VH-VL binders against q9nrl2r1430to1533. Designs and how they scored, part 235

Target 1, 104 residues: q9nrl2r1430to1533
Amino acid sequence: GGVHELSAFEQLVVELVRHDDSWPFLKLVSKIQVPDYYDIIKKPIALNIIREKVNKCEYKLASEFIDDIELMFSNCFEYNPRNTSEAKAGTRLQAFFHIQAQKL
Short names: E, the ipSAE of ESMFold2; O, the ipSAE of OpenDDE; V2, 0.75 times the mean of E and O plus 0.25 times the DockQ between their complexes.

## First folded at step 17 (VH-VL)

Design Z1 (framework fv_nezutatug; at its last look DockQ between E and O 0.76; V2 from the best seeds 0.00; counts 0 for: pae O 10.8 > 2)
Fold by OpenDDE, look of step 17:
Structure Z1 (fold): chain C 104 residues (1-104), chain A 123 residues (1-123), chain B 107 residues (1-107)
Amino acid sequence: as target 1 above (104 residues)
Amino acid sequence: QVQLQESGPGLVKPSQTLSLTCTVSGYSISSGYYWHWIRQHPGKGLEWIGSIHRSGDTDYNPSLKSLVTISADTSKNQFSLKLSSVTAADTAVYYCARTDYEWGEHRYGMDVWGQGTTVTVSS
Amino acid sequence: DIQMTQSPSSVSASVGDRVTITCKASQSIRTYVAWYQQKPGKAPEPLIYDASSLESGVPSRFSGSGSGTDFTLTISSLQPEDFATYYCQQFYSTPYTFGQGTKLEIK
């Protein structure tokens, strides 16, 4: 888009993407790299998808936006054991999100 | 240029606590990345001890019999290792290291290492 | 814990030779593997990250490949400064673990 004031949702997505622990969440998991992922995760989602939904004004309520973010983390914890790099990153990013979400 | 340097006593008596500090220059430890301690027994391979994230979150190797504590002092741009109740088995070269993070890139490998400090456990 | 098994434990080679070192993980770790070079009395230096990506400043004669459980470090044409001990490491899950090392010696 052009030079515009970011909404609260847009700004939060930007902050999530820029976070050090965002790497598992930037885009959908590759089926080639993780062949069984979509057999387990039935509602895949990622930050790039959430960003697009924000840009298209598909979120009418903050709760809808939060639900998608929480789904993203839920998927991570469902697929990845607690001691994996992805789960560790997810735990920290989710904590960051919960703090930032208080502004919504 | 990011540099790491280990410091601490080179000799520790059995049953005492080993205490080391890693001083970081060229980058603030509070800004990001993961900070690790690794050791190498004489003539042996590498063993990961633990790490601390900028958030304060720590991970430790559960196979270590000695109690491990890793902490960070952002005011001094340092992070430290404490290993309690040491034995001769804890004699090793101790390294501190960093994991680099770039935008959208995941890296848990150690991209920057200190030169290492030798610690001998002996009565 | 995830075990990393390197092979061979030692290898003798000559300048100009092609050298291959293998690392096998006890379970699938995707591409979460790093390779290091260590010379006597020195700290390990990074060579490869994410199984195949070269660290900055590393000569192009070094290359890494593999995914899942089998990983390879290759030196296409061995140089005198390449005689050292090499280690693989997984960073898929904690505790992070290293291979036992491969000592590359001059023939």
Scores: ipSAE 0.008, ipTM 0.645, lowest interface PAE 10.8, mean pLDDT 92
Fold by ESMFold2, look of step 17:
Structure Z1 (fold): chain C 104 residues (1-104), chain A 123 residues (1-123), chain B 107 residues (1-107)
Amino acid sequence: as target 1 above (104 residues)
Amino acid sequence: QVQLQESGPGLVKPSQTLSLTCTVSGYSISSGYYWHWIRQHPGKGLEWIGSIHRSGDTDYNPSLKSLVTISADTSKNQFSLKLSSVTAADTAVYYCARTDYEWGEHRYGMDVWGQGTTVTVSS
Amino acid sequence: DIQMTQSPSSVSASVGDRVTITCKASQSIRTYVAWYQQKPGKAPEPLIYDASSLESGVPSRFSGSGSGTDFTLTISSLQPEDFATYYCQQFYSTPYTFGQGTKLEIK
């Protein structure tokens, strides 16, 4: 989409990256450290990849951007039980995302 | 330098509520990531009681049932532990501790501890 | 719940010795392990976070290693102030459990 939409994607990604619970989502999960991750998660994605797609204007619809963000959280909750440090961070960051998305 | 200091009654009667406060100086508790309560029973190891995240979200050791409440008061730079219906089994040294915040790092560990306060539960 | 099992329960060593303490988790916990030193009557003090990262101000003779289930704390040349009890703790999932401790004593 439009110029306002591109600015909104950029603002949301920047705010997500700066959030103190972004640490599990900054880069793709290491295959070496977590060998079974890619057996379970078939569409891996992370904030660095989403940020690059925004920078390169690869999102044409807001729904495409939102789908990638929600996929990121869905992967987290699929792989990680809710009592893990990773899942707790995901829960808080997702709540933050929903609030920020409403403001724009 | 960051300092954590536990305070509260050293002697508590059975069935009462144990109430402890951790006062933080030299650092804003809103800047930390997690704030924890830990206890050490006589002659035994360490037991994590629970934590409060800077957002106000809490996590508690399931072994303590619904007996534990942890809360924070950012205006006083304090966080607190309440443990209800205490028994002699709750006699321990109680510590408060911090997990520091650093962007982009999963820096897990309790990097600052209070000195500890001894709580005895007896009739 | 994740059990953290330390070995040995106690170690007898001399000043200048190299000492290794191990901690085994009951399941894989990545690198989410911290190590602490506790002297009698004092609070635990941090040594290592994230399995191998040295806390600020900790002497370089301390080091940590491991991932998954097997973790070690090593003191390369023991000093008189290092005689204490050492604990590991996992931060992978709640409850954030500690090992039972390893007491390091003068030989």
Scores: ipSAE 0.530, ipTM 0.853, lowest interface PAE 1.7, mean pLDDT 90
ESMFold2 (binder alone), look of step 17: mean pLDDT 90; pTM 0.932

Design Z10 (framework fv_nezutatug; at its last look DockQ between E and O 0.86; V2 from the best seeds 0.72)
Fold by OpenDDE, look of step 17:
Structure Z10 (fold): chain C 104 residues (1-104), chain A 123 residues (1-123), chain B 107 residues (1-107)
Amino acid sequence: as target 1 above (104 residues)
Amino acid sequence: QVQLQESGPGLVKPSQTLSLTCTVSGYSISSGYYWHWIRQHPGKGLEWIGSIHRSGDTDYNPSLKSLVTISADTSKNQFSLKLSSVTAADTAVYYCARTDYEWGEHRYGMDVWGQGTTVTVSS
Amino acid sequence: DIQMTQSPSSVSASVGDRVTITCKASQYIRTYVAWYQQKPGKAPEPLIYDASSLESGVPSRFSGSGSGTDFTLTISSLQPEDFATYYCQQFYSTPYTFGQGTKLEIK
């Protein structure tokens, strides 16, 4: 696509990706690294997928965008115990998201 | 060059509070991902005590008998360890260490360590 | 808690030897493992992070491998300065735990 001015959704995704706790969420979980992940998580999603949906203007409402972000965190907490590095990172990133989402 | 240095009393009486400080130079503690405290009993292996994230979130080893408190002071570029109600079992060399985060990658390791400080618990 | 079972507890070797140290996790922990070298009276020094990534400044004779539950530190050709105690550590979940250590001694 062409160069576009960043929308509020695009800017928020950029901020999430740049966050130091984004590493569990940058792309879909690898089946090789986590063999049972897709047996448990039925609606996998990641920041790169959400970014693509934003770029394609697939979100008509802010609530739809927020729902996908929340799904991403929900998947993390469903699969990972609270004391894991992923769950801890997810908790902090979600808190950051909730603050930034107030701008939407 | 990033350097960590532990400091504090080398002798603590039983039931008192052990207090140590890790001073970081050449790097802002606000830029680090995790800051850790580790100890090593004489002639034994390594034991993780706890960590503090740059956000202020803390994690502690639940197997420790003493109450653990880790805090950070960004103005002094330091983070600290407190162990309450110590016993002879808390005699050890205490290390502070860092886990770094760079270019969107979480590094699974402690890449910089202090030289350690010996703490003896004795009456 | 996740246990890291390190083996052997001690090993005697000669300069030039190939040395292998193993660490087995009590559960699946992906590649969230680090290795350290410690000499008497000194702090641990990092060797490997993320199971197989070499820390900056560490000689290439050191290498790490493994994923899941079985991890290995290898020294391809032992040098005099490599005689020390080695530790593995997991970063999968808290509390972070270390292996018991492997003391590498001169034969």
Scores: ipSAE 0.787, ipTM 0.914, lowest interface PAE 0.6, mean pLDDT 95
Fold by ESMFold2, look of step 17:
Structure Z10 (fold): chain C 104 residues (1-104), chain A 123 residues (1-123), chain B 107 residues (1-107)
Amino acid sequence: as target 1 above (104 residues)
Amino acid sequence: QVQLQESGPGLVKPSQTLSLTCTVSGYSISSGYYWHWIRQHPGKGLEWIGSIHRSGDTDYNPSLKSLVTISADTSKNQFSLKLSSVTAADTAVYYCARTDYEWGEHRYGMDVWGQGTTVTVSS
Amino acid sequence: DIQMTQSPSSVSASVGDRVTITCKASQYIRTYVAWYQQKPGKAPEPLIYDASSLESGVPSRFSGSGSGTDFTLTISSLQPEDFATYYCQQFYSTPYTFGQGTKLEIK
């Protein structure tokens, strides 16, 4: 709880960003490159946004932080079929996240 | 600097298993993102056979899925292709290739290729 | 599977000409396209990744563009060493299919 828990959120986000398969999740999807993305995905989120929310202490519960990370993966799997490069990366990063989240 | 070299038999009989090895020098195979096998039939275009991710996950062309196995041996800095039950239709030049790792970049292009090895399937 | 259709199948052009080769995907694939040059008897050589980014050491007369389904490779001021077959490849989803190739012949 408190300051120590927020430091754990920051450490977890840093580990996610450093992971090989973070590339689809670093920033919001470009509307120019993917014109229909925001027609399909109603609650977009990305690691840079989650990191800013941690920095601004916007997560009051660990469950809120975990929910945003899982929303990020859920959006990936909703938009992208499983044989896509994005979905493959999402599957691997989500598995990594589940292991790292034990620290919370 | 980085060099990929295919090796294996140039002549294989029908129904046998084709085994090829790609030896990587100047670069650790565990540092790469994806390692690929591609082939080119005589006078024709390129066909992706499959890939292995640095985690060990494999992806295969569905047209070859039950016949193909790709594996990696990090201790030898090699990755390999096995194609079972070959026919004359498998006669081709076989290439190995790398997709490099670069943090934050989508670089799925194949930036380093081996020289290619010709495999003939004939009785 | 995603089909990558190249046009034209072959082209004859003179030194100094501007040559454009197109690649059309059968579905939306963002910018996940690479281009390769293959000379007779040689392995393919990388030219372009991510639709428009030049690979290291590639002459600036090569450029790529496009997103979605329509992609182009352009050679400004064609040189004698540019005769080759050119392939596009998509990396959006497996199988990572290639176009059928475009043979560029110098007049």
Scores: ipSAE 0.550, ipTM 0.864, lowest interface PAE 1.7, mean pLDDT 90
ESMFold2 (binder alone), look of step 17: mean pLDDT 90; pTM 0.936

Design Z11 (framework fv_nezutatug; at its last look DockQ between E and O 0.91; V2 from the best seeds 0.79)
Fold by ESMFold2, look of step 17:
Structure Z11 (fold): chain C 104 residues (1-104), chain A 123 residues (1-123), chain B 107 residues (1-107)
Amino acid sequence: as target 1 above (104 residues)
Amino acid sequence: QVQLQESGPGLVKPSQTLSLTCTVSGYSISSGYYWHWIRQHPGKGLEWIGSIHRSGDTDYNPSLKSLVTISADTSKNQFSLKLSSVTAADTAVYYCARTDYEWGEHRYAMDVWGQGTTVTVSS
Amino acid sequence: DIQMTQSPSSVSASVGDRVTITCKASQSIRTYVAWYQQKPGKAPEPLIYDASSLESGVPSRFSGSGSGTDFTLTISSLQPEDFATYYCQQFYSTPYTFGQGTKLEIK
């Protein structure tokens, strides 16, 4: 949508990147460190990619932006058991995202 | 400059609750990432007891089942350990420790430790 | 639970020697390993985080390496203050388990 919606996407992405639990999500998972990741996760995505899509105005609807963010978390929980450091960070960042998304 | 200091009773009777407090100075506990309790049994290595995240989320060693509670009091800049139904096997040196945060980097270490406090469980 | 197995259990060495201590995880833990030094009667002190990054104030004679399951701590030239017990710890998943320790003794 409109100019206000694009500014909201940009603001939300900045808040997510600056959050202290963003560290697992800043860039795509390394295939070298995690060789089987891309055998399991078919739609990889990370905050740097989402930020680029916001900068290029590739999201037409808020739902498309929300879907990419939720995909990022879904991938985390699919690959990582809940007692892992990654999943714990993902749980907290997702909760933060839900709060921030309500603020438009 | 950040200092952690454990406090609590040195002697606890079996079946009672062990209660320890970690006082943090030179740093706000609400600014930390994780706050931990660790113990070291006589002649044995280190055992992680549990942690509390700055959000209030807790994680406990499953070996302690539902016996452990960790809590924080931001107004006193303290966090605490309660271990219920203690036995002689809980005799150990107890440490509190911090995992600090640096953006873009999870520092995967307990970077500041208290001096440790010896707790003996004996009737 | 992830087990961390250290080797050797003890090392006898002289000042100036190079020493290598290894830690093996029971499953892949990426680089989520820390190393600590503990002297008798003292709390552990951090040396290495994220497998290879030096903690602030740690002398450059200490180095760490590894990923996946196999990790090493190396002291390139032992100093008198380095005789202590060394522990690895994983931060991949709870419980955040420690290795059993490696005691570094003077010859």
Scores: ipSAE 0.609, ipTM 0.877, lowest interface PAE 1.5, mean pLDDT 91
Fold by OpenDDE, look of step 17:
Structure Z11 (fold): chain C 104 residues (1-104), chain A 123 residues (1-123), chain B 107 residues (1-107)
Amino acid sequence: as target 1 above (104 residues)
Amino acid sequence: QVQLQESGPGLVKPSQTLSLTCTVSGYSISSGYYWHWIRQHPGKGLEWIGSIHRSGDTDYNPSLKSLVTISADTSKNQFSLKLSSVTAADTAVYYCARTDYEWGEHRYAMDVWGQGTTVTVSS
Amino acid sequence: DIQMTQSPSSVSASVGDRVTITCKASQSIRTYVAWYQQKPGKAPEPLIYDASSLESGVPSRFSGSGSGTDFTLTISSLQPEDFATYYCQQFYSTPYTFGQGTKLEIK
């Protein structure tokens, strides 16, 4: 049911945050460090935002939760070239997510 | 404490394969974020050769003429470097190094190094 | 590839002096910069990570600053044991690249 699904979302977010490759995704990108980021990325999102949405029960379907996580990775790969540290971390974290998401 | 130590032949003939091993003690290589190979030509600066992530993903310096292969053996707590078809240009001191990760913090640096091993390519 | 250009290539200084070494990246690399100290016949040792964070065990007279393309390593009061070669390095993208080094010599 919904309660079990919510718990699953919470647990998955915790696992993503604790992953060593989560550092690019913990919070929104700093405009100071990356001045042009928000000129390119129109739907910014991060794990702390997703966690808040989970806590507020804003995800009614697993697909909605998954869509936000995938958006987070999509933004990373859209902005960062493949050879960057962020893109590499994102690739590994996304692979981890896809494995864990099978439990949903 | 964490220690890294390079080992392998100090002399390699041209066109042969240079093989080195980095033995890690006091720390599991499975816990490390990145494991690196770096070299330093005599009297010159530092050059990154390549790295292996704990997941097994590898990155290599594309400017190297030799084919680079880096692998890890968790059972021996070692990771290795192979350079194929070496030339005199590959004569250098070779270092292995670690990048660790602290949760929630980006700490990119090579924080632990081996003492280095000299490799001479000569006929 | 990202180039890291250090300046100066060499510097002579006296004990007690303030020493500044700069590193300029060929493109913006945020704060993904480390600094190392290397003495003759020894492996490099880390000083700074993430441009401005002091590595554990490193004396507080060492400091790092900068973001984007311009980075600085500062030794506030030079000690005898600080005469060595220093390197910057970027971790923004592969291939990881080092500066050409700065040799700090005794005047």
Scores: ipSAE 0.878, ipTM 0.940, lowest interface PAE 0.4, mean pLDDT 95
ESMFold2 (binder alone), look of step 17: mean pLDDT 89; pTM 0.929

Design Z12 (framework fv_nezutatug; at its last look DockQ between E and O 0.86; V2 from the best seeds 0.80)
Fold by OpenDDE, look of step 17:
Structure Z12 (fold): chain C 104 residues (1-104), chain A 123 residues (1-123), chain B 107 residues (1-107)
Amino acid sequence: as target 1 above (104 residues)
Amino acid sequence: QVQLQESGPGLVKPSQTLSLTCTVSGYSISSGYYWHWIRQHPGKGLEWIGSIHRSGDTDYNPSLKSLVTISADTSKNQFSLKLSSVTAADTAVYYCARTDYEWGSHRFGMDVWGQGTTVTVSS
Amino acid sequence: DIQMTQSPSSVSASVGDRVTITCKASQSIRTYVAWYQQKPGKAPEPLIYDASSLESGVPSRFSGSGSGTDFTLTISSLQPEDFATYYCQQWYSTPYTFGQGTKLEIK
């Protein structure tokens, strides 16, 4: 049901945020630190934005929630080479997400 | 108090495998973000050898001639370094170190180091 | 690989002096820089993390700054115990690389 799904989304976001590899994803990338980021990434997203969408009940389907999380990781891997700290953190966090998402 | 201590043979023959262990006390290796091996050739600077993440993921310096293997044993609260087919170029002081993590922010650096152990490669 | 060019290689100074050490990255590495102090026969000790954050227990006379490619370690008023070799390190990507070091000597 919708209420149960909402709770599940909330819980999963909490678990993602608390994960040690969440630091690249907690908020949108700083344009000051990464001036060309928004020239490359056209659909920026972060865990704080996803959390807000969950709280506002903007996700009607689990697939929509999952799509936003996957977009977040996709953006990371599109911009960051594999040997970067962000990409490494993203790889581990995504693996964690995939395991937790099976509970949805 | 978190302490790291390196141990292993101080003398290794060429073509053999260098094997070191870092014993961690006062802190669980399962709680650490990264665990590192660094070396310093006599009178030279610092060189990163490799790291192991708490998940078991490893990263190695591709510029090293020897094959690098880093592993962790949570039951012993240790992590280890193996360098295969060593040469005189592998003579150095070897350090193990930790990177901790503070939630909500990236903490880039090695905040705790072992005292180092000297390894000499000689026939 | 990312090269960290540290300057100067050596510097002579007196107690009370202001000392500045620079590290230049071969590419932008954001603020992913750490600084270490090493005394002869001892292991390196951490000073700064994330370019400008002071490690616990490090005197406030030490400070770090910079972002992108240019980074600086500053000792505002040199003390006798500060004569040592200093290293910068980048954590942006593997392999993690150090500067070649700066030996701070007594003038």
Scores: ipSAE 0.890, ipTM 0.945, lowest interface PAE 0.4, mean pLDDT 95
Fold by ESMFold2, look of step 18:
Structure Z12 (fold): chain C 104 residues (1-104), chain A 123 residues (1-123), chain B 107 residues (1-107)
Amino acid sequence: as target 1 above (104 residues)
Amino acid sequence: QVQLQESGPGLVKPSQTLSLTCTVSGYSISSGYYWHWIRQHPGKGLEWIGSIHRSGDTDYNPSLKSLVTISADTSKNQFSLKLSSVTAADTAVYYCARTDYEWGSHRFGMDVWGQGTTVTVSS
Amino acid sequence: DIQMTQSPSSVSASVGDRVTITCKASQSIRTYVAWYQQKPGKAPEPLIYDASSLESGVPSRFSGSGSGTDFTLTISSLQPEDFATYYCQQWYSTPYTFGQGTKLEIK
């Protein structure tokens, strides 16, 4: 959609990237390093991809943007058990996202 | 220069609560990523007891989870360990340690350790 | 819980030798491995994080490698100060378990 929504998406993505717990989500999981990841996760997504979609104005609705971010977290929780370092980071970053989304 | 120092009683009676404090100097405890307690039994290897994240979230070794509490006091730049209902099996050298944060990485190694404090559980 | 199995449990070596210590995880832990050196009567000191990244101030003769379940610590040319016990630790999931240690002794 509109210019104001796209600048809000950009600001939110930047805030997510800068967050301490963004490290699992910055780029797609390597198939070489983690061979079974893509057997389990069929719709992979990461912050660098979401940021590029914002830059290219590929989100037409705010719901599309939010869906990609929530997909990123749901992929994390589907692949990673609750006691993993990645799932713990995902839980904290998702909570941060929900707070920031209220402001935008 | 970051320094960690463990403090607390060296002798604790069985069934009592072991209470240790780690004092951090040269670095704000709120700037770290994780703060840990580790112990080493006589002549044996290392055991992770638990950690506290900068958000206040705690993680405990499941073998100790009902007995252990880790907390932080940012006003004193300290974090603490309490282990209840101790037995002779809790005799060990106890260490505190830090995991530092570097944006964009998951450097979970314990990059700074205290010198350790010996705790003996005996009547 | 993830078991970290180190081998060998001890090794005798001479100054100048190349030494390799292995650590095997009971399941895939990606690269979430750290290595430590501990001298008698002292706290462990950091060597490596993320399987292969050297901690600050660690000499370049130390290196780490591996991904998944099999990890190695290598000392390319052993120095007198390297005689110590070495531990790996996984950071994939709680409890963050250590290997049992590898004691490196002078021959």
Scores: ipSAE 0.678, ipTM 0.888, lowest interface PAE 1.1, mean pLDDT 91
ESMFold2, look of step 17: ipSAE 0.667; ipTM 0.885
ESMFold2 (binder alone), look of step 17: mean pLDDT 90; pTM 0.928
ESMFold2 (binder alone), look of step 18: mean pLDDT 90; pTM 0.932
OpenDDE, look of step 18: ipSAE 0.890; ipTM 0.945

